# VHH binders against o75319, part 34

Target 1, 181 residues: o75319
Amino acid sequence: GNHIPERWKDYLPVGQRMPGTRFIAFKVPLQKSFEKKLAPEECFSPLDLFNKIREQNEELGLIIDLTYTQRYYKPEDLPETVPYLKIFTVGHQVPDDETIFKFKHAVNGFLKENKDNDKLIGVHCTHGLNRTGYLICRYLIDVEGVRPDDAIELFNRCRGHCLERQNYIEDLQNGPIRKNW
Key: E = the ipSAE of ESMFold2; O = the ipSAE of OpenDDE; V2 = 0.75 times the mean of E and O plus 0.25 times the DockQ between their complexes.

## First folded at step 1 (VHH)

Design zd1 (framework vhh_4orz_3; at its last look DockQ between E and O 0.45; V2 from the best seeds 0.00; counts 0 for: pae E 13.1 > 2)
Fold by OpenDDE, second read of step 2:
Parts: sequence; C-alpha cells; structure tokens
Structure zd1 (fold): chain B 181 residues (1-181), chain A 120 residues (1-120)
Amino acid sequence: as target 1 above (181 residues)
Amino acid sequence: EVQLVESGGGLVQAGGSLRLFCAASGRTFSSYAMAWLRQAPGKRREWVALITSGGKTDYADSVKDRFTISRDNAKNTVSLQMNSLKPEDTAIYFCAARYYPSLGTKYDYWGQGTQVTVSS
C-alpha cells in the first residue's frame, strides 16, 4: 500500500556528500501514489531526489536501496543512466555478514568502474539513517580503516541526523571487523 | 595545522635495520592516516607504507614483509621499522598525513624528510 512510513517526515530528505568519500545518504523517495497523503512541501519523489542532488552540484552514479520492501518506488522511476541495486536489509537488527558483504562488493565495484568521475553512491533505507548509516560506516571502518567514532561522526554530520540504534552504534564501535571477501 | 618531524634516518649496511619516527603536533593526530613515502635520487617519490586512523596497514610491494608501520596515538607518533635494508631503499623518507586513508588522495601535511642511506 501507500502507507507513509512512520516518522518519515521527520528526516531531511537528502544529506550531504560525505567528504573524502563517494557516499550520500537520503531517505526513501516515495512514488506518486504517496503524494495524496503528503503536503506539497513534504513530497519527496525519485525526481525530487535527483533535483536535490543537482542542487548540491553532485551527480548520482549508483543507488543502493536497503529497504525491505518494494512498495516505495520502482526502479523504472529512476533515470536509466543510474544503476539501481536492491539489498534487502531487515530493520532494527545489525545487518548480517552477507548483507554487509553485498554492500561492500557493490561499493567496491562501483569505485573500480568509476575511477574517472566523481559520481556519488546514493544509499538509502526507509529513513536513510540507521541501516544506511551502519553500512556506510561499516564500509569506512572495515575497508577504509577509519576509526569507528570518526566514521559515525562524519555520517551523522553529513546526514543531518544521528544514528539512533544503540545496537548499530555498539557494533560499529566495538564489534568485529567483517570480512571484505 | 599539523607539523610533522621525521627522525631516525642515517647510514646503515645492507641487511641492517633502521627505525624511523615521525612526531606530529596537534590534538587531532588520531584522526589522520599516516604514511611514509620516499624519494630516491633521480626517481619519483613513491609511497612506502600507510596506517589508517583505525590502525589498518598497507605496504608497497617492494617493502612488504621487511617494513612495518605503526602508530602511537598517545604520543602522536608514527614509526617505520625497516628491516633487511637494501641499497635500493636509499632515499629521503617523508612522513605525511591525510584525513582520509584512500590511496591517491593528496596528503595534507608533510615532514621535512630524513635521509636513509644503505651501503652495499
């Protein structure tokens, strides 16, 4: 259905590019069928996403969708020039090793293929915060060797909202590094 | 601004060992990836080793298993243990710092360099 996700309106639609990275986080865009339940200023469609990215003088090169549903928008709603990757990620629990690996693999593949440009990896879950933040930070920590606190701080600052889930934060700060292969 | 000062360079015979040190100023040392680079006479500067803010290490193939990079955040220092030194290791060694660890990124801060000479 076209049920608006809980607290979806509370979050900024699009964050900022994470400096030194190719990541940008945003909340899930909603297809047209949701608009009837939203005020005009609350609407955030796939088209709106791209407009907002352009306003930041950036360009999306990949969208990674971490939501555990397909009801929010269709890949067909995106420009054909921007690849779309779905990684079904269960909410509220730390993503499993397979999910983490899929994410890392996707990011690494993108970086390998996009060495000649500065296009961004757009990552979103429902709110573009917890699952999104965890996986981005997990990548920075495991692959790039960034200190957990620095990764978390960077994400929070750029997203404009802080990671909320203590289990995610705890895992990032004190959990084991996950295999990159 | 972060200032970097190298020490520990010198003359050593082939097969010998040296330990280089780099002292960093400031309170933000723990946030920076630290690297050692070297420049031999008539050659381009080349990357030698990197240690990320999180402690992950990487090495150039030419020094792998011979050199070890480490850091002490409490002392704001990074070191390079160089074992089994070869004449080809002769160069000025530079300490460098950057906020992001990815290779290819411009370093934000540089030391003055320390000379390492390995004799045959």
Scores: ipSAE 0.180, ipTM 0.617, lowest interface PAE 2.2, mean pLDDT 93
Fold by ESMFold2, look of step 5:
Parts: C-alpha cells; sequence; structure tokens
Structure zd1 (fold): chain B 181 residues (1-181), chain A 120 residues (1-120)
C-alpha cells in the first residue's frame, strides 16, 4: 500500500549539509502514487528532493536508502547519474554490526571515488532522523573520531530535528567500540 | 581563522628519529581535528596521522607503530614523533586542521610544510 508513513508529515523534508562532512539527511521521498492524501505543500517526491538540494547550491553524488521496505519510491525515479544504494536497516533497534559495516564501507567508497569534487551523500530512512542519525553519527564517531555528543549535536542542528530514540543515543554515547573492517 | 606553522624538519640517516611540531594560532585550537600529511617527490599528497579534538589517533598503515601524533592544547601545538625513519619517508610534511577528522586530503587550514629527508 500507499499509506503515508506515520508522522512523516511532521518532519522537514531535507536538512542542511553537515559542515566539514559530505552528509545531508532527508526523509524518504514518496512517489506520486502517495500524493492523493497530501496537500500540495506537503508533497515531497524524488524530484522535489533534487530541487531542494539544488536550491541549497549542493549536488548529490550518492543516495543511501536505509528503509526496510521497497514501497516508497523506485531507483528508476532518481536521475540515472546518481548512484543509489539500499541498506535494509531494521527500525526500532540499534543496527547490527553488519549493517554498520555496510554503511561505513559505502561511505568510504564514495569518499575515495569523489575525492576531487564536493558532492554529497544523501542518507534517509523513513523520517530521516533516528536510523539516519544513528548511522551518520556512528560513522563520525568510529571512522572520523568525533566525540559522541558533538556528532549528535551536529546532526540534530543540521537535520532540524533531534534524535528521538534513547536506545540509539545511549549506544552512541556508551556503546561498545566497534571495528571498522 | 587558524594559522599553522610547521617546524622540526631536516636531514636524518635511515633508522634515525625526528620530531615535527605545528604551532597553531587561535583560542579554539582544541576544537579542531589535527593531521599530518606528506607529499613525496612526484606523488600526490597523502595523509599520515590524525588526532581528533577528543584525543583519538589514527595512522596510515605505512607509519603505524613508528610515528606518534600528539597535541598540547595549552600550547596550541601538535607534534609528530617519527622513529625508525626510512628513505620512503622523505617528503614535505604538512600540518592541517579541520573541525571534523578526515582520512582524505580536504582540510580547512594548511601550513606551508617542512622538509624531511631520510638518507640511506
Amino acid sequence: as target 1 above (181 residues)
Amino acid sequence: EVQLVESGGGLVQAGGSLRLFCAASGRTFSSYAMAWLRQAPGKRREWVALITSGGKTDYADSVKDRFTISRDNAKNTVSLQMNSLKPEDTAIYFCAARYYPSLGTKYDYWGQGTQVTVSS
């Protein structure tokens, strides 16, 4: 079905580029079949995503889709020139080590291939908040050595919404040291 | 704005040691991740070591266990202790700063570099 995800309307469509990183976070874009229950100002399609990125004078070079479902839009709805990667990430629980590794591997691969440009990695889950914020912060902490509280604060400010799930926040702050390989 | 000045480079025999220093200006030095990068003749600039604002360190595989990065936030300095030097370590060494650490070569502020030459 084409049911609008719960609370999806409550979140800003697209955040701002996180300074000093290649990340930008957004909520899941919805293909046109979802729009029958949306006011025009509530719509946020794949096309709207790219328009909003362009309005920020930015360019996407990769989209990482963290949703555990395939119903919101198809990769064919995206420009062919933008690589797309789905990493199925179960909601409501801290992502497992395999999921974290896949995310780190994808980001590192992007940075290697895009070292001579300034394109962004767009990351989303359903709301662009909890799973998205967790994995971005996990990368910054584990790979870039950012302090947990600094990573969380940066994400919250740039997304325009705070991480909500305490189990994610606790794992970022106090969770085990994880391998990057 | 942050200004960075390297020192401590020179000529040393293989197997020897050198300590590089980077003096930084500004009262917010402690908020930046600091890195050393190097550029050997005919090669691209590559990262060598980094230290986060929180003190976490990381090293390129080629220098691991031989080089040690450290910082002194009271003196606004970062240093690189280089032991067991090899001719392959010959390069211009740059100090760089960024709000968040990066393994790449994109940093917000750069020093002018200091030459290290390791003779066989």
Scores: ipSAE 0.000, ipTM 0.180, lowest interface PAE 13.1, mean pLDDT 86
Fold by ESMFold2-Fast, scan of step 1:
Structure zd1 (fold): chain B 181 residues (1-181), chain A 120 residues (1-120)
Amino acid sequence: as target 1 above (181 residues)
Amino acid sequence: EVQLVESGGGLVQAGGSLRLFCAASGRTFSSYAMAWLRQAPGKRREWVALITSGGKTDYADSVKDRFTISRDNAKNTVSLQMNSLKPEDTAIYFCAARYYPSLGTKYDYWGQGTQVTVSS
């Protein structure tokens, strides 16, 4: 059967918009079938996600799903007006160049098509922390020229939780810039 | 969709200072990297300074210790403080915007330029 992801309850459902960017990070929404295993105050469905974003006076224009599974919710659980992109990303290793380039390309395309609005790019993995934080920070460092420590600090503050995987942090601080070849 | 208008240019003596302003209109100013480029008579346009959406700055070697770029997202402005001006700084100065994540060195929007003349 379906089980709640390990430590999922330990994390805030949704962070805050990262100022100066179009990014917002959150943990994976869980479809209604998971609610039998959750107290009412623990529920975080796709509908709950959109309600929480609206409560912050924000609007989603794209969701990027970095989980290595499709069991948590279906794209059909999202409003038809919000594009959904799946990038299967393995959890323990630093994401490979192909994954990084796919993420950059999706963000680049969204921002080009949405320069006349202020809609957000929502990014999540299982906890909305390690893979999510890595790819957002990698984007800010490589594309926007943000200092690694500033990108990490901005993400940690806005997500409400600090990046946990030391290999991810080390790659962001000291690793090579990926130049989209 | 974004319009850029420069101001603050003029005539100044060598060793003097000028502050250039670029006013941006339209949404998403805070998401743009902003740059100053210049073109001297008979020369190619050269990059002078850049400030990213996140506030990181970079400068051409010729201006690195003399010019400071800054931005004010509340006022939708970017400015260039130019100190210790030299006759070689004489050029038309252009404000340019790159909406991230535009790739390479190409800018999406350009102002019309403001003339800076430094007399010996």
Scores: ipSAE 0.000, ipTM 0.138, lowest interface PAE 13.5, mean pLDDT 86
ESMFold2 (binder alone), look of step 5: mean pLDDT 83; pTM 0.844
OpenDDE, look of step 5: ipSAE 0.134; ipTM 0.586
ESMFold2-Fast, scan of step 17: ipSAE 0.000; ipTM 0.212

Design zd10 (framework vhh_4orz_3)
Fold by OpenDDE, second read of step 2:
Structure zd10 (fold): chain B 181 residues (1-181), chain A 120 residues (1-120)
Amino acid sequence: as target 1 above (181 residues)
Amino acid sequence: EVQLVESGGGLVQAGGSLRLFCAASGRTFSSYAMAWLRQAPGKRREWVALITSGGKTDYADSVKDRFTISRDNAKNTVSLQMNSLKPEDTAIYFCAKYQTGFYSRPLDYWGQGTQVTVSS
């Protein structure tokens, strides 16, 4: 139930906006029930997320949750003004085409509806790194035509942590382009 | 700051062809999407073509199938091949730099432009 994800404390809570994109990655925020297991400085709640984003002079326009559980926080913990999208994404394996498509579709929809603002797409999995990084990079590569190495470098730099899983990296670098529709 | 220098413009008859070039300064050319813009007399500047860092291209409907954008990352150059030119293509053409992605922030850098005139 309220078990802190493994290695969750090891990662920066929020990355930086990826320049030239609307993406920002962060680790999963944890609802209050987890706070009893954390030092005050380790706490990272949905409220903390928004505060940290604000500190960067940014604003979230969408949150895409890639975790494969719903135990970390509830959509109700988020401001009503920020849409929340859940895409159940299995860890450790390259997301399937359906997952990739869902992600792309969500991002594209957001971008079409938010042309008049500079709000960010917040993406997270558990650590906000591997699944998050893969899907963001996959989008940049497949949809935006970014070179794989450039996408990976950009994500790593902005997240403050590097993609760790070789299968993700390899798929991004050498894998086929996935359909965008 | 990246400097962009356009060249290749000129006078051409309708149906003719021109090839524009853009030379970009800096070491990070390959990381950026590049675009061509144009501004006709009395009109607003409009997007013409885009090429991403990975080589994907997009075009305005008005130039689709007539214009081709390409890039050489080794030479830090972007080109625009313009075929089947029309009088309505008459404009100053600008090379511009995007940040990463089609939906990124607006273009932040462009050159002085090169004049393209298409006569009837």
Scores: ipSAE 0.008, ipTM 0.303, lowest interface PAE 8.5, mean pLDDT 90
Fold by ESMFold2-Fast, scan of step 1:
Structure zd10 (fold): chain B 181 residues (1-181), chain A 120 residues (1-120)
Amino acid sequence: as target 1 above (181 residues)
Amino acid sequence: EVQLVESGGGLVQAGGSLRLFCAASGRTFSSYAMAWLRQAPGKRREWVALITSGGKTDYADSVKDRFTISRDNAKNTVSLQMNSLKPEDTAIYFCAKYQTGFYSRPLDYWGQGTQVTVSS
């Protein structure tokens, strides 16, 4: 149905660009059919997403959708000029190596094709926090050589919410580097 | 592979200063971000300072306002000026080339580094 995701209203719609990176994180946009259950100031549609990114003087060049569902919005709700990538990621479990590889490959491909611009990679799951934060931090640690605690702090600060899942945090801090590209 | 050679380390008392140098072999140095990393006894390597190809700098909180990174593209060198040294700055210091974009992954650093020992 048209039920608002649990705790979705508890999170800021969109974070700030992560300085030194091309990443910006946000919670899942909700298509028009959900607006009947939201006050005007709570609405966060695909259109609202792009308006908020523009208000930060930023531009999206890719959206990576990590949700395990397509009920919240459709790719057709996005501007035709912005590529959309779906990576079906189960919540609660640390993403598997195949998922991590797909994410790294997508990010690396985007960066190669967008060397001459400053467009952002927008990443979201349902709340834009745990799966989103894990994969962004995993990329920064494994590919960019950022220290785990620094990656986590940067994500938390820019998202405006701290990573909540202890198993995700533990894997980022003490888990192995994934050499799967 | 390009070779990076660190120098300038030594023994110094707390409150003292040292200047580290990194010499890079070959061309295209000006296109890369450069960083200094360190490894203290019994600890993992950590980054200390970064300088982009355009000259923008960034520092770890532990060294901010005490260390200054700079580069000379004509000489293919990067330097780290370390002031107000503390015993906890004792480490082997390495330089690294980074790809521009993101926080940039270390691409090339190896060898023995340069040892910095700060006595109390």
Scores: ipSAE 0.000, ipTM 0.110, lowest interface PAE 14.7, mean pLDDT 83
ESMFold2-Fast, scan of step 17: ipSAE 0.000; ipTM 0.212

Design zd11 (framework vhh_4orz_3)
Fold by ESMFold2-Fast, scan of step 1:
Structure zd11 (fold): chain B 181 residues (1-181), chain A 120 residues (1-120)
Amino acid sequence: as target 1 above (181 residues)
Amino acid sequence: EVQLVESGGGLVQAGGSLRLFCAASGRTFSSYAMAWLRQAPGKRREWVALITSGGKTDYADSVKDRFTISRDNAKNTVSLQMNSLKPEDTAIYFCAALPYYKSTGHYQYWGQGTQVTVSS
């Protein structure tokens, strides 16, 4: 259907690039069929996403979609030049080790293939906050050796919203390092 | 991560001009929105001008058409050209990095400020 995701309007469409990384986080874009339920200033289509990234003088090289649905937009709504990866991730639960491994593998592969450019990895779930923030922070902690509180602070300020799920925060701060990559 | 240092303040007569500079150091200055804020004695700190990472600008009504904000990402600088200065522009001017897209008030990095005094 064409129902707007719960609380979707409460979040900024796109954050800023996370300094020292290739990550940028955003909420799920909504295809044109959703626009009749939105004021003009609330619209955030796939086209709007790319316009907002361009306004920051940045360029997307990969989109990682963490939603557990395909109803919000289709990969075909994205430019053919931008790779799209779907990792089906259930909300509310800390992502499992398989999901964490897939995310790390995709990021490492992108970075290896994009050494000659400065293109960004765009990551989103429904709100671009909890699943998105968890996986980005998990990568920074496990792969780059960033302190958990520093990773969380960096994500929160660049996204413009703080991670909300206490189980995600607790896992990042006190959980085991996942030594898969 | 980003460190900011302001310069260019001083004493100027009403109707005069000053150009303020903010030098930034850090990994990705170009990804930040940059702002100038000011605080006069006994008054609240107020936002003056903003420039996004993409170069779009916005201004407080009190300075519109008189002030121009610009950035040079190659030199990691942001500047504020102040024309037609008035005594009420007297304040300490602060450079700030805005870490959040379209967020106002969530300034992560602040400079120490530079004093601007406009005499009548």
Scores: ipSAE 0.000, ipTM 0.099, lowest interface PAE 19.5, mean pLDDT 84
Fold by OpenDDE, second read of step 2:
Structure zd11 (fold): chain B 181 residues (1-181), chain A 120 residues (1-120)
Amino acid sequence: as target 1 above (181 residues)
Amino acid sequence: EVQLVESGGGLVQAGGSLRLFCAASGRTFSSYAMAWLRQAPGKRREWVALITSGGKTDYADSVKDRFTISRDNAKNTVSLQMNSLKPEDTAIYFCAALPYYKSTGHYQYWGQGTQVTVSS
């Protein structure tokens, strides 16, 4: 279906680049079929995403889609020059080790292949907040050695919204480091 | 901690040549890949050239065969020889350093940039 995700309108469409990282988080862009249910100013399409990124003088090098559905937009809606990776991630629960590993692997692969540029890794779930924030922070904590609170603060500040799910926050703060391989 | 200072920019006519230089501070210059990036007004920052610590080079398609990146590890310098310059090459050029094998994979150090203007 083409129903607007709950509370989707409440979130900023695109965050800011996280300083010291290649990450930028955003809410899920919606394909044209959703526009009839939105005010013009509420619309956020794949095209809008790229426009907004450009306005920040940035460029996307990869999109990681963490949504657990394919109904929001199609990879074909994206420029051919930007790789698209789907990692089906269940909402509301802490991502499992496999999901975390997939995410880390994708990020590391991107960074290895993109040492010569400053393109960004765009990450989104539905709202671009909880699942997105968790996995980005999990990466920063596990791979980059960032303090959990610092990672969370950085993400929240740059996304313009704070992680909401206590189980995610607690896992980031107090949970075990996940294997990177 | 590395500081980068670019020089060599200026005004040149189309078809002309410029050589940019970047001086790096610090003792760990050899541990970094060095790159040149440029940003034209109203455009995105774009990668121009890269040279690894070992001397491997890569270039953006737009500058391939016209630009040459080189480095001198003994002098902690990286240079960009720009030949056959085009108006489209007009931009602020930045020298950047990237630590090798760092997981973040982004440029950590930037200079202030040097203006290159190519007139028609």
Scores: ipSAE 0.007, ipTM 0.258, lowest interface PAE 10.2, mean pLDDT 90
ESMFold2-Fast, scan of step 17: ipSAE 0.000; ipTM 0.110

Design zd12 (framework vhh_4orz_3)
Fold by OpenDDE, second read of step 2:
Structure zd12 (fold): chain B 181 residues (1-181), chain A 120 residues (1-120)
Amino acid sequence: as target 1 above (181 residues)
Amino acid sequence: EVQLVESGGGLVQAGGSLRLFCAASGRTFSSYAMAWLRQAPGKRREWVALITSGGKTDYADSVKDRFTISRDNAKNTVSLQMNSLKPEDTAIYFCATQYSRGWTYEYDYWGQGTQVTVSS
């Protein structure tokens, strides 16, 4: 139950805001029960997430959790002022159209409701990289008309890690645009 | 290795405009996100603007809507159009290659800087 995800320690906990967007990606924060298995400097809790975001002079307005489990942390671990959205997303495979649509819908809803502020959409999967990167890039490509390579480059640079899954990259670069409704 | 050379600095009156240029050496310019930073006397160096390799931009709040960063990958240049300049904008301006390392901005290559002085 409290196993540290594979290679979780290898990834930077929090990326940078993606310029020109409201997105920020991070790896999954782990609740306190995981801390006994981590060195102090390796710990990354929900509280740590918010602290790190504040250090960037940013504020989270929404968290989208793409993990396919609920074992890492609880929504109750988050401030009540920050909405939490779970989108169960299977790893290693390109998200299906329903998942993509859910993501897009959530983002669009947030943007409509948060026009008067500069709060960020925090997105994470396990590592905050592949699933996270894919869906963010898919949004940028399909909704905002960003070139695939530009979207990927932007995400990679801001996350501090590059998308690793070739199937994700290939789909972003050469795959069809998915319906936004 | 990338060499960066800034130009375009000078003395300008408040409310005036300047355009800074940064010329990069090498053939890999298009692979780098570029940033402008500035350092005022007695102050820490601060981030001013960013443009990714793909052309996405971001600005410090203090310069937002006044400054515009742009790049020309064909010419290996990055520019900073500075409008509505204020005395508070007085600083040495640097261009740098930027990358993200977690929650911090990191820079690998720097220019020597160009002085911008805004008189009241």
Scores: ipSAE 0.000, ipTM 0.216, lowest interface PAE 14.0, mean pLDDT 91
Fold by ESMFold2-Fast, scan of step 17:
Structure zd12 (fold): chain B 181 residues (1-181), chain A 120 residues (1-120)
Amino acid sequence: as target 1 above (181 residues)
Amino acid sequence: EVQLVESGGGLVQAGGSLRLFCAASGRTFSSYAMAWLRQAPGKRREWVALITSGGKTDYADSVKDRFTISRDNAKNTVSLQMNSLKPEDTAIYFCATQYSRGWTYEYDYWGQGTQVTVSS
């Protein structure tokens, strides 16, 4: 039930907006029931997420949740005005083409509908690092034409933590471009 | 609150067809997006298809062009027409509600699902 994800406390709650993009990455928010196992300074609820984004003078327009679980928080814990997308992904494996295409489709749709504002796409997995960083970088490489090493460096700097999974890094650097169609 | 009951599963040969049904009870069925998910032995649950309250559909690549999701708001039912079935489609199929929050949502499971077994 209320068991804190392994290593969750080791990661910064929210990164910085990635300059030149609409992306911001963060670790999974934990609903109020988890707070009994956390010190006040360790708490990171859905409400805390939105407060931290506002503190950066940013606004979320979409949340993409990459976790394979429903135990951490519910969409009902989020403001009704912010769209929520759930893409079930497993850890350790490079996301499959179906997952990549679903992510790209959601990002492209959001950008089309939000041309006249500067709202951000918030992306998270459990730690907001490996699956999150992979999919954001994959989008930047395949759709935006960013060089792989530049995308990875930008993500690492803005997230405040470096991508850890070598297979993800190798796929980004050397893998094929996934077609958007 | 919404209650869901799945039916229509069974044993079929590869290349065959099945139609699954989800019967919903509740006062606001038409306001919910509806989805089908499946779980194969030894595998994690995966999303298969969804239909919004407005009738827009989306499918997993593994089932695209073979499966069709539809809804009948007057009868409070969602169905999944499965054609050209493969052994890899063998799984327990779950009907799920999701409150429309925009693009896609976390799913609620309301039954034990319906078993689909595809033999070679």
Scores: ipSAE 0.005, ipTM 0.151, lowest interface PAE 10.5, mean pLDDT 84
ESMFold2-Fast, scan of step 1: ipSAE 0.000; ipTM 0.183

Design zd13 (framework vhh_4orz_3)
Fold by ESMFold2-Fast, scan of step 1:
Structure zd13 (fold): chain B 181 residues (1-181), chain A 121 residues (1-121)
Amino acid sequence: as target 1 above (181 residues)
Amino acid sequence: EVQLVESGGGLVQAGGSLRLFCAASGRTFSSYAMAWLRQAPGKRREWVALITSGGKTDYADSVKDRFTISRDNAKNTVSLQMNSLKPEDTAIYFCAAVKSYPYYTGSFDYWGQGTQVTVSS
């Protein structure tokens, strides 16, 4: 049946809010059907995600799901009050300009609509690390003018794990700024 | 499509109980998730409790084990039972509804006017 993603257990479920931003990163939540393959302390369901966010005295206003599958959980497994956006991204490859544009547009739209609150944008891929870290850092570099090394360090510290994919790191440090607007 | 009206607020002593009601008008009430949010003086609005269209509930950590949200689809009502009230629970309490959460990029679709809850020490 349903198999736990490779190395999913190696990563912290949810990081800390990235200071000065509205971003928080986490690994993919797994719906109830996966729990038979997990010890109680390893479970990280959609409900567990929201409990952990509240434990940090934070509130999610948007989830951006970067996985190329819907097998891990369904939007229906989330609270009906939290908007959900799916951006299909392939692992291992640096996201293309269209994907980067979609991510930036979603973030900018959320920030415009949420000027009077402090709700967070939750971003995840399978491990909440490479695709997630790339797109968050790309936004900070291209839109907010953060230095690449500073963006990467901030993400790594707040996620609790360092970006692993060398091609992603190289693109962030040395690649062109994507001007999507 | 939905209009919300809160009631049941008032003044209560610490340790006491209050029950808030939200009356909804509209044919699609059973399709909405319903929430209670509160706003204390000088603070931002915070979420308190949620009940989905399917009846599943969720609570802010500050109110777990003290507050209970429930709904009655036949009467188009959602209620919040508040027990063991504390002075820090003093706030205006709002009822809110949301219909479409998948791929939606906005906030709550409908809000009530709010009802004042004051807890004396």
Scores: ipSAE 0.000, ipTM 0.114, lowest interface PAE 15.5, mean pLDDT 84
Fold by OpenDDE, second read of step 2:
Structure zd13 (fold): chain B 181 residues (1-181), chain A 121 residues (1-121)
Amino acid sequence: as target 1 above (181 residues)
Amino acid sequence: EVQLVESGGGLVQAGGSLRLFCAASGRTFSSYAMAWLRQAPGKRREWVALITSGGKTDYADSVKDRFTISRDNAKNTVSLQMNSLKPEDTAIYFCAAVKSYPYYTGSFDYWGQGTQVTVSS
């Protein structure tokens, strides 16, 4: 139903663009039906998302939704001009290789098609932190060859919150590189 | 602040080779992705090659298989080996640094002053 995710209010709605990347992370926007349970200042809808992105003088070119549910908002709530991709990602555990591959493939596809612009890849899970941070960092590490600590630091700084799950952090720092194909 | 200084540019005949160097100041060189960009007369600055902090490389299609980017973290240098040069490669070549992975649109944190490369027909 319209249950507000646990701790959802504790996180900044939208992070900052990760310098040198096309990534921006945010917590899940909630459709209007959730507003009944929120103070006005706590509301964060799909519309609010786009407004906040514009305030940063940025533009979204793709939204990757990593939540494991569809109850938060509908793709129809988004502008038609912004592609929406759902990658069902289980929480609390390191994403499997298939999930990682799907994410990488989506990002690579976007980058290939958007070389002539500066539009962002918006990524979110529930809180826009752990699953989101892991997959972004996993991409930077595996595909772009960024040092794990640098990737994590960059994400944390830009998201305004640090990755919390030790298993994610450990996997990023010491885990194997995942295949990019 | 990171200072970047390019060297190795010059005049070369078509089909020839040049090697550009970029020396970076500071102790944080290994944290930056390094790139070469170029700007030809009357044209927009374009991305040429990039090497990430982890050593992965990428190239513009126009220079792929002809140019090779490499870095030496111990010496705080990045180089661009340019082979099979063409008149179309004539440009000012810039070394640039960015803290994260590449931007094809040319957003970098630090820039060198550039070195002229001229390829005669």
Scores: ipSAE 0.005, ipTM 0.257, lowest interface PAE 10.8, mean pLDDT 91
ESMFold2-Fast, scan of step 17: ipSAE 0.000; ipTM 0.123

